VHH binders against Isopentenyl phosphate kinase (IPK). Designs and how they scored, part 32

Target 1, 332 residues: Isopentenyl phosphate kinase (IPK), of Arabidopsis thaliana (Mouse-ear cress) (q8h1f7)
Amino acid sequence: MELNISESRSRSIRCIVKLGGAAITCKNELEKIHDENLEVVACQLRQAMLEGSAPSKVIGMDWSKRPGSSEISCDVDDIGDQKSSEFSKFVVVHGAGSFGHFQASRSGVHKGGLEKPIVKAGFVATRISVTNLNLEIVRALAREGIPTIGMSPFSCGWSTSKRDVASADLATVAKTIDSGFVPVLHGDAVLDNILGCTILSGDVIIRHLADHLKPEYVVFLTDVLGVYDRPPSPSEPDAVLLKEIAVGEDGSWKVVNPLLEHTDKKVDYSVAAHDTTGGMETKISEAAMIAKLGVDVYIVKAATTHSQRALNGDLRDSVPEDWLGTIIRFSK
Key: E = the ipSAE of ESMFold2; O = the ipSAE of OpenDDE; V2 = 0.75 times the mean of E and O plus 0.25 times the DockQ between their complexes.

## First folded at step 17 (VHH; framework vhh_h_nbbcii10_fgla)

Design f4 (from e1 with F27R D33S; at its last look DockQ between E and O 0.63; V2 from the best seeds 0.60)
Fold by OpenDDE, look of step 17:
Structure f4 (fold): chain B 332 residues (1-332), chain A 122 residues (1-122)
Amino acid sequence: as target 1 above (332 residues)
Amino acid sequence: QVQLVESGGGLVQPGGSLRLSCAASGRDFDYQSNYALAWFRQAPGQGLEAVATISGSGGSTYYADSVKGRFTISRDNSKNTLYLQMNSLRAEDTAVYYCAADFYDSWTYDYWGQGTLVTVSS
């Protein structure tokens, strides 16, 4: 009797959060966490999850020593007889960032071929790296009093066939949420039925989760404000932030804010709305698939006031005039 | 340090074909680890425009309307090389073509090549 996971859930999932690798790790530095951003993100998540609740004392839930530290950061004696805070139902998925890339690249685990010793070793090494990151993220959130549980997709039975999700057991995720915890998943090295092994991206995970859990909204935290009409750089100071993208029933999407006047393109080619997303069309398309489910997608810079708004769900009913991010939403 | 190096540009007649390559080098670079790879181009006096994109996660591809049906983006993972097959070239395709990689899933491109010039002229 496949327990219809849908019926037993007392409360709907409020938010699935993607912690982009660029948001929580340092670029171009092997296995380096961006501590400041991660701390802010942890605080923002706490605030969002406890929205509407009276301020409560933070109950730190990391009672372990960090490598190289002599002291535990949390005092168990401080927990006392405090009432348990009710956290909204969130799921966190983080990218690998500067973790796992080196191992994966050197071994070629994404290509498959577990019969090769280097691939097998790389598979192990990649998982060690990404799970280490996962642990640190779980710790960071736990220190902020968020009851987080690290959940490796590999360990949860996720697998692929030719890189497409073939198996994903969400029962454990659901049970975790129902028990009052916040699952923290991550991009992972997984077994592939045809290739032997591959890399399962956080984006694929989020899409799968969104499809099955039907959250109220999804937030992508990144290191840029959002999606631009062209890659933002010092050489492109005129890059325009796309604040709102509408998705149609057919899966098509268009930029609705701002209205982009393609004045400079001499070529009368009806520049399809698709040509103004700075090369991010594939990612937008993936987000659009989520939006088609009736799930708002927010792309926003981490550790900002705007990320807090997004995480709080403040954008669901109205978009502030000073909003700096990208909303991808189904247009009725 | 990750480096992208474009090659294959040159002079071609209208209607001709050209294949661009982007070779990635560096200790930590893997095309398969990228969330997106893309070709951009910049024509003289024009802004940067995306030509073609290939996703890291699903192998999905995108093409600008102007090149759809004529250009094909592909990658050889064994060689860490991105390709752009350009067929039925037009004068308006004249531009410097750039290879770009989204390496850190940052909703932008982190690494860029120096570009290769494609000139389509009779």
Scores: ipSAE 0.575, ipTM 0.830, lowest interface PAE 0.8, mean pLDDT 89
Fold by ESMFold2, look of step 17:
Structure f4 (fold): chain B 332 residues (1-332), chain A 122 residues (1-122)
Amino acid sequence: as target 1 above (332 residues)
Amino acid sequence: QVQLVESGGGLVQPGGSLRLSCAASGRDFDYQSNYALAWFRQAPGQGLEAVATISGSGGSTYYADSVKGRFTISRDNSKNTLYLQMNSLRAEDTAVYYCAADFYDSWTYDYWGQGTLVTVSS
């Protein structure tokens, strides 16, 4: 590899999408996919990626079958000699959700120590679990006619040093995009120069991709509408959705929609100026580093009309009054 | 079932120190996903306040202005335990303290402990 393909042949990457574990898997259940959400998300991704007129019939690309099943999701004879639909350049990253949790937690893979049999076995089992999830996500997207390719960080040669990215060459990712495919990366167990091994999270992957690919926007799909001023619950119907957070040149940030005011006369001015984000300040600060690049970040509930608007990129110029979600964006 | 259990509360004189612990069962405090861990508190007659928050990676922390410089949030990798070290305690720190987690990267806290009472009084 003589050149970084993205530097010599780069075209604009439109969007990096995070499929959050809470949005596509079931909490507290080993290796359980949220099938209904994943189906809707796949449809929404196709619609967001599609350039030009939508075909009246979607021709899927998954004409394989699962071992032990007699059913195939689409018929290869339907593909024929057809011009392929043109897609905007997307990259998908998904979290592990309920996949890999038991294996990594029980073995301590995130702590390193590959010389210990339990850690080595855990590394293997963790990768099997997250790779199974990746395959099912790839199948769901392929059934929607998205030319999707699963790309495990470990298999791509990515590694860390004390949990920070040490090597993460993007040549294969860039070539995959330039060939008209949609890469699907995921959180993974990887080798680490100091610890021996660790877990590489989806947020680290997204930051690395955003830094090098410079997408127009990033979408985090979750299972809540966005960030609230306090954790929402049925007993707390007054929780307020934070719709816009502005990021400054130094990476600092402030809630600008809604404007939060205190009416309690007993509260001093320092408390009155406090922006309440329901304890999500560290996650907001990490997303702000992406927004600092001039890359809008949208946080939105998966499988809703709100997520479709975010995936389409409809929020960059104007935000509809009835849109529900959180935008983190650079103010200059 | 994921369960969080706080401990370490009690009666302390002003200026004293106290260390709260939060133990998790059914899930480790690890770095597999971009989740958040936090301590919240609720004083009598007040709303719930985020006191200190740590990222899932452990690379960043946040503190409420009222506790900055006095409280430290941390995690012990060997014990699957989240801590809040509270120094230079004041009467205004009297509250029930709750441990909370966003284990599935949902951008909100779905998992809560039962709380531990801290009373700062002469």
Scores: ipSAE 0.606, ipTM 0.850, lowest interface PAE 1.6, mean pLDDT 82
ESMFold2 (binder alone), look of step 17: mean pLDDT 80; pTM 0.823

Design f5 (from e2 with T28E T34N; at its last look DockQ between E and O 0.57; V2 from the best seeds 0.00; counts 0 for: unsure alone 64.7 < 65)
Fold by OpenDDE, look of step 17:
Parts: structure tokens; sequence; C-alpha cells
Structure f5 (fold): chain B 332 residues (1-332), chain A 122 residues (1-122)
């Protein structure tokens, strides 16, 4: 009985949020969460999810003891007979950041070969690391009163064949959403039918989710304002933020804002639109695939006013003049 | 701390070939698909140009039009090394070549090598 998942979905998914590793973890520090950013992101997500609703008391939903803490941060006695706040339907997917990388890289899990003890061990170790991160993210959001459920792709039956998604059970995700929860998925180590195992990236997950759930928009939170025409650095002060990228029917894309006047390149080489994205073509291509579905993609710095706008869906109808981020949108 | 070290640069004649290597060291080296490794180059008096990009998993690659069909970016995961095979080299390929890495899904490159000079001259 193919559960016609189509009929029971009263409300469409509003937003899929990608929490980039750079946004929520500390760079160059093994398994360190960026607490400040994560807290702000949690607050912003709450605000976005409850948009239009009267301010309600935050009901913390983490009643567990944190390692190293003597007290539970939430008071259960305060929940009382309060009406449940209706959260918009969001799905959160986070990258691994500083979690799982060491384990995966050292073991070679991404290459497969579970017959090798180091790969098998690495597989386990990688999952431990990424699921720990997932738990912390779930806790952070729960503390802000967001009813989050951690969902490991591995545990949800996600698998690959030669690194391509072979199986993804979205029924559990859908049921979770329908029950009023916010799924929190993550990049994961998964079984591969041919390789034995591999790494399933958050981006692949998001693309798959976007394709099936058809959200109104997708937000990528990162640690930079957006996509630049060149890598931004102190040595490249003239890097230009690409505010809008248009995606065509053929999947091609071009920068539409700003209009990049290739003044200085004497070389008649029709600088393919691809040459102006600061080496981010592969990632943009992934986002473009989402955009091709008719789903707007916003790339924005986390924990900013702009990320709040993006999460709220404020960019759907109009782009503010002061917008600092990258919009990837399908162009008819 | 993650370090990228380029090697393989040198003097080559037009039409010649060269293979650049970028060795990554450190615990943060990752092979996830959402990460990216890239070769950039900077010619004298010119800006930084992306030459080739490969996803963390190696599943997707991008090449600048100027090098398409001549250059190949690849990765040996066992060696934590990024390669740029350069064939049919031209004078205009003369530049300092840099290896760059995005290991944190930053939508930018966080780590850079010191660069290796490639000179194509007859």
Amino acid sequence: as target 1 above (332 residues)
Amino acid sequence: QVQLVESGGGLVQPGGSLRLSCAASGREFDYQDNYALAWFRQAPGQGLEAVATISGSGGSTYYADSVKGRFTISRDNSKNTLYLQMNSLRAEDTAVYYCAADFYDSWTYDYWGQGTLVTVSS
C-alpha cells in the first residue's frame, strides 16, 4: 500500500534549513560547537517558525543533564496548561563541521571497504561524532522551545549506491513533521551497496528533501555573507558579494546582481558565468539543482539580521536593498 | 593545524606538461561532498583565478574555460593530496598556483597553500 504521502499533508513545508558546519562549529578545533552562533540561530529559528504568532513563553524541552552541568536548565513546572504553539513546518539539516571529519578522514570511510577493521571502526567513530553534534543541536533548539527530533539518516534507512542515494525513507520525516516536530538531520556515514559504506553529505540530503518535500524556500547558513566572486580575505578586499544568481531551465546559472562588468579582463574570453563565483561552482551547482525545482535558495551568514530575514521568508516576495546574502533562484 | 603545501611547479616549455601536488596535513582534512578543494592561480599583475575545483568526495569537478580539456584536477585520498595535471601548457598559464580548501562548508576557502610557481616559456 503505497501510502499516498500526498493527501495527508495539510501544510506544505515552509523551509529547509542547512546549518553549515562553519556556522555552528568552531574552525580548527576538533569537535567544538560555536555556542554563541548556535544560540542565536536557535532563537532566529524559533522566531521564524512562530512568525505571526503572539509572543509565547519559551517552553524549554531539554530536561536532560548536560555533561559537566549539575542542573537541568529547564523548569518543567513552568509548562503548565499552556496552549501549544504552532510551529511552521521546518526541517533542519546540519553539516558536520569540526565533528566527524577526523574520524572519517583517518579511516577512509568515504571510500568504503567495511571489511577493513579501520574502516569499520572509523564508520562507528564517525557516527558517534556526528550524532553527538546532532544531539547538541537538538538540545540547543529544544532549549529555545522548538520541538526538535534528531534524525540520523543512517537510522532512517538512508543508503547509497556508489555514493548516490539508493534509499531514503522520508516517511519517518514526514510523520515527524505531521506530528508537529522539527526534524533535525545531519550528514552521516551510511551503508553503500557497492562500496560498503560512504559519507552522505548534508547537501545531498537537502537536495533529496527539497525534491520530495518541495519547501517554499531553502536557507543555507554559513559563516560568510554569501557567495563571492572571489574568495574573500584580507588580501582580497575587493571581493564582491553575489546577491542574486539566476538558474535557467537547462540548469545553467548566471550572476544577475550585481552586474559584473568584466572591465579588467582584456582577454576576450567570454568569462563564462561560472568563472565569477570564486571557485564555488560545485556548491552553487548543487544549490542550482534545488532552485531548478522552483525553490528559492538563500545563502546567508548565520546569526545576522539577514539570516533572520531569510529564515522568515522575507525574501520570497521582494529582496531588500540592504540584503547581504546570495539568492539562487529559478529564472523563467 | 591544517596546512596545504603545493609542489611540482617549475619551468616548462609551451606544449609541455606539469603535475602539481598539494599535500594536506592536519586533522581537519575531510572528504565530504559538501567540501571543496580547488586550484587557483595568479598571474603577474592579474587577479586570483579559480582554475579547477573538485568536491570533497571527488564526484564533481569544475574547470575554468581557459583550462578545460587541458587540466585535470584529481585527488588521492590515501595520500591526502590534491593534484593538478596540466597538459598542453601555454605561456598564459604562467602563474603562481595555489591550493585551497573548504573544510567547513563555508562557501569559501578557508585554507590556502603558499603557492608554487609555474612558468611556461620557451
Scores: ipSAE 0.737, ipTM 0.889, lowest interface PAE 0.7, mean pLDDT 90
Fold by ESMFold2, look of step 17:
Formats: sequence, C-alpha cells, structure tokens
Structure f5 (fold): chain B 332 residues (1-332), chain A 122 residues (1-122)
Amino acid sequence: as target 1 above (332 residues)
Amino acid sequence: QVQLVESGGGLVQPGGSLRLSCAASGREFDYQDNYALAWFRQAPGQGLEAVATISGSGGSTYYADSVKGRFTISRDNSKNTLYLQMNSLRAEDTAVYYCAADFYDSWTYDYWGQGTLVTVSS
C-alpha cells in the first residue's frame, strides 16, 4: 500500500546519517556501546550541523540523571549563551548491533506469532533493549548541545505487512524537524499485519526517509574505511578501497574509481560490478536505490577525518585526492 | 558466541554436483534485513573470491560471473542454514569454501566459518 506523503518542501533535509551498529557498539559483546567512538561521532555531528561555526563553548542539553549517577552534564543557565545557534536539518538513524538480538533470538519476535506468550514477552524485552540504546545515543548527542529527540518507529505508529512497510507516516518526524529538533530513529520491534510482529531495520527506515524527505546526502558510518574489492582482513592485505560507484536510472551500478597508490591505471575505465565488490552487492544495490533519487550516499569509517568530510557534505562538489571512503552517486 | 559451520565439501568428478551447508548459531539470518550473507572461496595459491551473496531478507542474490548459472545460494531460516548448490562443477571450482556474514552492518564480512574443502578431479 502507498503511504501518505508529507507536504514538506523537496530537499528541506540536509543529511540522513546512519550510525551503524559496528560504528557505535562493540562486536561480540552483548549490548555494549562503543563509548569512545560515540563521543567523537557526536562531536562530528555537531560540527556538521553548525557547518563549522560552533560557539567557543559546548553547552549540553542533558541535565537529567541516570539511576545511580550523581553527575550533572550541564548547567541549565548556560543555555542562554547559545540562543543564536541554528542547526542544519539532519535526521539520525542508528543500528542496534547486538541490542535486542539476544531477546529476539530467544523469543522469535522477528518471526511473528504475537499470540504466543514467549513472543509477546520477547517484543517487550526487545524494545527495552533497543530503546535503551536509543536513549544513550540521544544523551551523547544532547551532551554536545544537539537538540535530539529519540523517535522509535513503534511509538510513531509505524507498522509492516509480511515484513514490508505498511504504514510509516512521517507527520510526527516532519513536525519534530520543523520545530528545530533532530530526530534519532532506530531499528525497532513493530506490529505486523500478517505476522503479528517483526523487526524493522535501520536500513529500511533510511530508505523510507530518503524517499520521502529527499535529503541532499546520506552517510553510513561504519568501522571500515568503506567498501573494498575483497574483505580487508589479515588474509587479504592487498584489499582495495572502492572510492566511487556510479548508479544509472535503472538502479544498475558500476565501480568507477578504484584508486591504487601502488598501481598505475586509468581512473575512468569501467570495472565489473559483482566480481570487484567483496560480496557487498546486496547492500550496494540497496544504497543504489537511494542514489538514483539524486541523493549522494557515502560509506565511511566513523570517528575519522573522512567521516567529518562526509558529514559536512564536502564531497558533493569535489572529491579530495586523499579521500578514503566510498561514494555511491547517480551517474552524471 | 556467534558461530558459522560449513559442511558438504568433498571430492567430486567434473560435471558433478555438491551442496554446501552453513549452520549458524548465536545469530539469526533473518533477524534484520540489512544483513549480508555470502559464500567465499579460496583456491590454492589464489586470493579470496566472493562466489554468491544473499541479502538478510532473502530477496536479493548475486553471483560471480564464474559461477553464474551453475551455483545457487539459498537458505532455510527455520534451520538457520545457508546453502550453496554447486552444479556442473569444473576443476577451477576446486577451493576451500567459506560461509560469511555481515551481522553488524559493517559493509564488510565480520563473521567467518572455518571452511570446507571442495576438490573437483577425476
């Protein structure tokens, strides 16, 4: 079923950024945030949203307390010192990493069957886990003075049918943006018209947001520099970073710019799509659906100088010679 | 603890068929649709090659040109098992085959099995 589309202006949103689970959580550790990375990412988001014109003092927006903590993150009296700051319009979506995974695996909540007591309990437990992560990310961004609002898809009334988006009204998201806040959405357990319940992933959320909000660019933050021609592991020390992938009107795509510091070759010659993308074809094809809308997609390692460039939107006009990341964009 | 375990390798004559299996534990292949799942292979003296890839939703598949039309990737979510059906096998298909997954949305493969050897010879 076709969703009702907001009457907001085209390209009113500057950037949608995905905080990938690998970028902000720890692999192989249940429900553990990568605190150091998240702190840097929050700082970089602030810089990008203020377009590098940040005031000399960061004044946080979280003067709440966690259970068992005595620390106060900011003085509310300092808020007046930054009344003239305007944030460009970003939307944040984050992955869950291992949050909710343990609970979902034990209950089968992603497979449906909500009438079963174990699945209903799993729905509750999964949402506790993923909303806990969402809150911690909101805190980190608020600590940087970003006016963030956590917006769980379930609470926004989003639903699926056989795991496909059935209802994902953007009225609340749009109103939040228009009120000067930065929404932070996430992969969530949702109701499903056929299965009873399932998991709505962050990438599905991003595709839905990009299609309706038409951002200028989308950034995927991860823990590798970008897409490689083969997995960058110790057994593959000569893996090559794919720097540009061109997308045609039909959604087909080809690698255009694999720059090799140790190899002389022409930048513009064509490269076969499937044999050169390290098995990432399914994810590239999903990103290509965004790119064919005229929306640049950047895949880049979080908490680096390159992620700052991507978040700033510096890649739209020109690509620096020392760029290390992957750009997926509509062919010119 | 996430674990991927391949099975089904062995010796087969040219033109024959094999079916590889990869059983997963600690993670569900269908928990999120943004996962990527793949079979890789490494022939003696050669680098690692992605031979077939399937999305976390199961709706999209991709194949290396060298195996297209001969190999089929599939999965059974009720058994949490990924398959590679290998038909019309050739000597150049001889390799160790690895199951791999991107469960953390890293845009690379984070999890790997130990491999299963496929030998195609008379």
Scores: ipSAE 0.745, ipTM 0.898, lowest interface PAE 1.2, mean pLDDT 85
ESMFold2 (binder alone), look of step 17: mean pLDDT 80; pTM 0.814
ESMFold2, look of step 19: ipSAE 0.639; ipTM 0.857
ESMFold2 (binder alone), look of step 19: mean pLDDT 79; pTM 0.811
OpenDDE, look of step 19: ipSAE 0.703; ipTM 0.877

Design f6 (from e1 with F27R F103W; at its last look DockQ between E and O 0.56; V2 from the best seeds 0.00; counts 0 for: unsure alone 64.97 < 65)
Fold by OpenDDE, look of step 17:
Structure f6 (fold): chain B 332 residues (1-332), chain A 122 residues (1-122)
Amino acid sequence: as target 1 above (332 residues)
Amino acid sequence: QVQLVESGGGLVQPGGSLRLSCAASGRDFDYQDNYALAWFRQAPGQGLEAVATISGSGGSTYYADSVKGRFTISRDNSKNTLYLQMNSLRAEDTAVYYCAADWYDSWTYDYWGQGTLVTVSS
């Protein structure tokens, strides 16, 4: 029975999107959402998910009352007999950003020890904070007509052992996707078999999802253009954006664009290619692990034309000359 | 506001050892957050160099070739402190060392300490 390759494509996840905390929350304000960025990101996601489809009327799916609002923002009466838009299969994972960190840090929930009242309380408080963020993200996307379902890793049975993933049931995620919804997961406080509890990062979640779901590509949305050869700052105006990183079969990686002419740095020729990533080697390595699966990884600034390109999957076949982001890709 | 404060710098003889500390403080600082932490250094007349990095999520570490085998980056989450153990110090290790932290998955380093001077000299 020739498993029709065409049927396998229909079931594949197109994109896993990481919404970095820096992209969707304010860094300097406790539990503050960056509303403007989130709105743009929501619109971009909608566009990406509906790519190739005729423009359809946005059907708002948030019929709840916002705190402080007297009215529901969506007109339910307008949903008539409209044909349901088919959304591409996306999974959204967001960082906690300015949510949950205070609670986690103050209580020490990341260190474990649920036997301590403060840790137990902190665990609860952390989850309240991160799930509130999740709800707001889900609402933002829903308002743009994206059928989003908030999925807390804790509630989905995710747990760790010494901070490593011990259990991650993807059945619910898969079922959600198969039902035509977009799962929205988040960094979470979870139970740990040894520590009692810990924090499960969005990055760990994405890696796990990528490994099991094998999306066509992964997009990391952040508040910077991408990975630089040095930390970009006003004091480092010459920081160079690394546009493309190639990953080898052995998991090694190298910058392929731009060709970093070691001109000005007394390049101690001995400086391994790894020394040119502005201290982001560990994060790049994690992304490289995803790339090694044959999954393109795009790191791009949120709410830009470039993020839209990345989300659309425009970078899969060709990289535009004006591309501003970082591609991490497996090089055969 | 997150503050990073380096300490432990000083004068040391070649072949000696030094341990740098970076204390993180602030209401919103979650040291165990899956954010990258790093030590940078800047020698006189030279550019900023990443010395060592540690991931928040996997505990993975990276070392510059120049310090590999001699330096060890570690973190104590209970103390909100990042460490750099420096062994077999060389004259070329003389620099101001900076602690840096990624904040909220920025794919860069958002917070920096003021630096601590390490001088390796006979």
Scores: ipSAE 0.718, ipTM 0.878, lowest interface PAE 0.7, mean pLDDT 90
Fold by ESMFold2, look of step 17:
Structure f6 (fold): chain B 332 residues (1-332), chain A 122 residues (1-122)
Amino acid sequence: as target 1 above (332 residues)
Amino acid sequence: QVQLVESGGGLVQPGGSLRLSCAASGRDFDYQDNYALAWFRQAPGQGLEAVATISGSGGSTYYADSVKGRFTISRDNSKNTLYLQMNSLRAEDTAVYYCAADWYDSWTYDYWGQGTLVTVSS
């Protein structure tokens, strides 16, 4: 059997998932993980990754003696010689949330100047903070039986030039995936050819990976249902979730669900209809660059039934009537 | 912890100009270049309206149709300050103007200033 490696399914990437800092860390406390959300997200990721029938038992892969618990056993003695479950190929990228924030702001590490003692110390301190978060996320996923490997960009040869990706060791990422592991990358402090150092954000990492790996879809897990026409709050009960945004061949985009004429503007003497996206136009435009590749982008609240549907990849051809989230996709 | 403070509001005649500033403390606007910054406004009895938005990198801007060509959003990362240059002001621009920023990977605005009043009248 002559296997054409370029045609193997083992090279198809199904999904890149952003665990947004807003979804997995606490807004009200620096360097605080949202443990309840993370636990649910880990379970949902395992379900989305399975390619076959559910296994009879799920055995966790965090065999450390460190604190942490799950309803799933992590005892190495519970692992037999049975074949492990097959997982579709996912890449996980997480945001840092408030991890690294104090250290970077105090030192200016995101602005460069690595020759200054305060910046060098801040680089070290920032990386301690964000790699601690990465470890805890890897542990949470491993406890759910996902074969995760933390892959900090700095340690994996990622660097920038004027904050643009200048070097990235995608070969190591690809080898990790081909070996049956799920890489977990994150926003990190990196070296920069011009500034000396900077922060490489999770969004930049995802755009770079999507461009080179061509996943079937990308999911942004966040802390709101999706993009609204105005910021939702108790004082703005009329905020409307924008469920579908179409991206054209020119990279332009527009809201197609709901249509503008179904949006209540009350006593509007202006004739011009406009696409109101609650001030999120710049972030939508960045996601549209991924969608222009033919890669669906789903923006959805983490740890909900809606995020499970997005993670499963069910939304490409069939969108449930009661699904709440934002889809950004290329028009036909 | 993060605070946004607007300034530069006041009374101005129709056709006049005004420059609003928003100073941030507790967080640098350029910590991540992907966050969004915006000016919102709220006229009496009306909902919030996003009037201008700028990317964290400063390379992309968007404007509401009602202010297009008259308002310019900009930022100065060295001063951690966002600006709104308002020209050719009209009576319907009368509102409280708010500076807003998202929280890291949020898809909504989490930080808001207290607002600065702009009144356009003769």
Scores: ipSAE 0.670, ipTM 0.863, lowest interface PAE 1.3, mean pLDDT 84
ESMFold2 (binder alone), look of step 17: mean pLDDT 80; pTM 0.819

## First folded at step 19 (VHH; framework vhh_h_nbbcii10_fgla)

Design g1 (from f5 with R27S F29R Y31F Q32D D33Y N34T; at its last look DockQ between E and O 0.61; V2 from the best seeds 0.00; counts 0 for: pae E 3.4 > 2, unsure alone 63.7 < 65)
Fold by ESMFold2, look of step 19:
Structure g1 (fold): chain B 332 residues (1-332), chain A 122 residues (1-122)
Amino acid sequence: as target 1 above (332 residues)
Amino acid sequence: QVQLVESGGGLVQPGGSLRLSCAASGSERDFDYTYALAWFRQAPGQGLEAVATISGSGGSTYYADSVKGRFTISRDNSKNTLYLQMNSLRAEDTAVYYCAADFYDSWTYDYWGQGTLVTVSS
């Protein structure tokens, strides 16, 4: 038998982290990594995983030869001083961002129709693009001494039905965690029972993982401070960051911070969204389903002091007065 | 660079109808692949208001209470175009209407059109 992961008490995972595509890729340049953000994110992840103490010297685990380089950086003697068991159990999921989008859009992979030659070619091209991104994320984390293993949903046998998860066996993910590695999953092209194929998003992957692995908390790293009551822009200086959202037993949610505005009318931030199903509503609803499990969800801007606090899990017991992010929690 | 272009605005009598369109121009993007598409509006001197949204996944929709039953958001995949059908128009619907998209798995809308003016007047 494979490892049984349905028993959450035997498989305590500290954190599942979403590296949002908008945070780690460039918005206006296809297949371009945001190198500055990724470097900081990798460092912050290492610090969070090694809670309490970190070695003064980072010993990298990317010993591969890079294109255009004759050097392979490796210090085997120093690796013996750094134990894999020092790392808290994290799972990383990243969005595809600008990777795979061109290929999937041009071919219609996300719409299905694998019998069409262009869709089949696009499926291949999409997977090449998103697995290239996955490899570069794995390299960045490995350079920080994190024992990362890239794990594509398609390769793990995951599939959908009408874009919902149909099969997503976690046996390989569980074995990887139990062996002291950090799995790095990603949005991927997968087979679909109805459409033939589609795109499985990182958000859907995170919900599936949280439901089965029951982490202590989940962090979404993104390109904005958190969830706003309206899109922030220069023309909307009154957009309000929703710092805390409470989730009820029925799955409904309401904003509990902030509570009041100085306008002449009371603002009820949660009422406008209760009967909505838009894209932002979908993300909040998915986070709320995770929060119902007793799992805090943090949405924060990547590569900031706030993201380090969220990754460390510092928000579970106390929230700093200068907190800038969104916390979604179950309310008893 | 992604460019969203709205069209279909204009002058209409109260009780009339208009249909707004939004297309991504010069883009390698597909609206069906985005996480969210939306119409927003801004009346002169007022804040931005979400009018309607549609998810890229599952075809879910949201409507502001002020437009429920009168407006319909939809899309035509063969034309890569987002629509807003506006019926039973009222004077308070007068605004600049904006198309917005989340192309990159963000917790906000990343791309915006320049807007199209709708004026509801006798």
Scores: ipSAE 0.339, ipTM 0.669, lowest interface PAE 3.4, mean pLDDT 80
Fold by OpenDDE, look of step 19:
Structure g1 (fold): chain B 332 residues (1-332), chain A 122 residues (1-122)
Amino acid sequence: as target 1 above (332 residues)
Amino acid sequence: QVQLVESGGGLVQPGGSLRLSCAASGSERDFDYTYALAWFRQAPGQGLEAVATISGSGGSTYYADSVKGRFTISRDNSKNTLYLQMNSLRAEDTAVYYCAADFYDSWTYDYWGQGTLVTVSS
């Protein structure tokens, strides 16, 4: 029986999506999901992933009870002779947000030292928390008919050495994608060869995935419109959204849209690109590494029309005039 | 709830040095578990500007051109304190300095201190 590996299996990864913790969880509240944002994000992802015409009925794939709920949200009996929807190849990675953050911080698991009872306990507690979040995200997407599979980096054998990735076998991720599923990974507590244990951030995971899977584009969903020239706040009404950042071959980057005229600085100091990024240089640098691979990075506020555009890949060919987000792109 | 408290500001002569500290309080927050830390400053009549940033891992630091070579951002995780060593201070460095932290993987900073005034005057 020649497994007709459907032509769809040979397609490249379309998009890696980062769900920022700030976008999908409530800040300063232990283990609280931002339900509204998550629901909208799930819908937007479905729309972006779906190839062809939307079916008349969404086939929900969560047939389990949620804690605190008396009813199952999806009915298996609703699954008729409907043609299965085809989905583009997406990978989802989410941050811990308010899940795991408190446990990790309190125990010091990020510093290592599994020989300490508090660290060992914290390791366990952190994973419990983040995997709970992962499950909820998987459920949310599954309810929207997206065939999602939760994948914990720890369980997949990811490990670090002095906080650097030492082992990150992507075979399971690849098989999952090839089977027509959407992997949902997360920041995780992992074993460290030197420290004993540490925290593997979602950003590190995304960078690794982008390097190996070479997606068409990467989308960072966050709680702000994008990168500003200064931290946006009510006290900073004049903060300017950086719509496009160009990355050079040497890994350097510069703001190309808008052209920031630093009128007030008397001294012709060639305002280094890092002076205009509102203190986000470290994160931009990480994104720039992805861009250097030839992969566009879109930073955009979750649950907006702009996030939908980004997820759809609409920005690849042209940037709309009304675009509200930040594009980080390799500039030849 | 995480609170950031700056200290170390004051009056200093041009060419002098000052070390600012930012202490984080809260039982469940650690600077070592941040995504990013930064110092900002606001001079009188000017906008907020980033002075120095350090990654959550501590592996990467960035400085504004105006302070490069003179200022050093560092952290002591054991003390849950962020530092800004300021050397060769100039009159133009006069500002209120703020520490900021990203704890939630945002593309902005979530927590801010109240600020500490640095005055460089002869």
Scores: ipSAE 0.747, ipTM 0.894, lowest interface PAE 0.7, mean pLDDT 90
ESMFold2 (binder alone), look of step 19: mean pLDDT 78; pTM 0.801

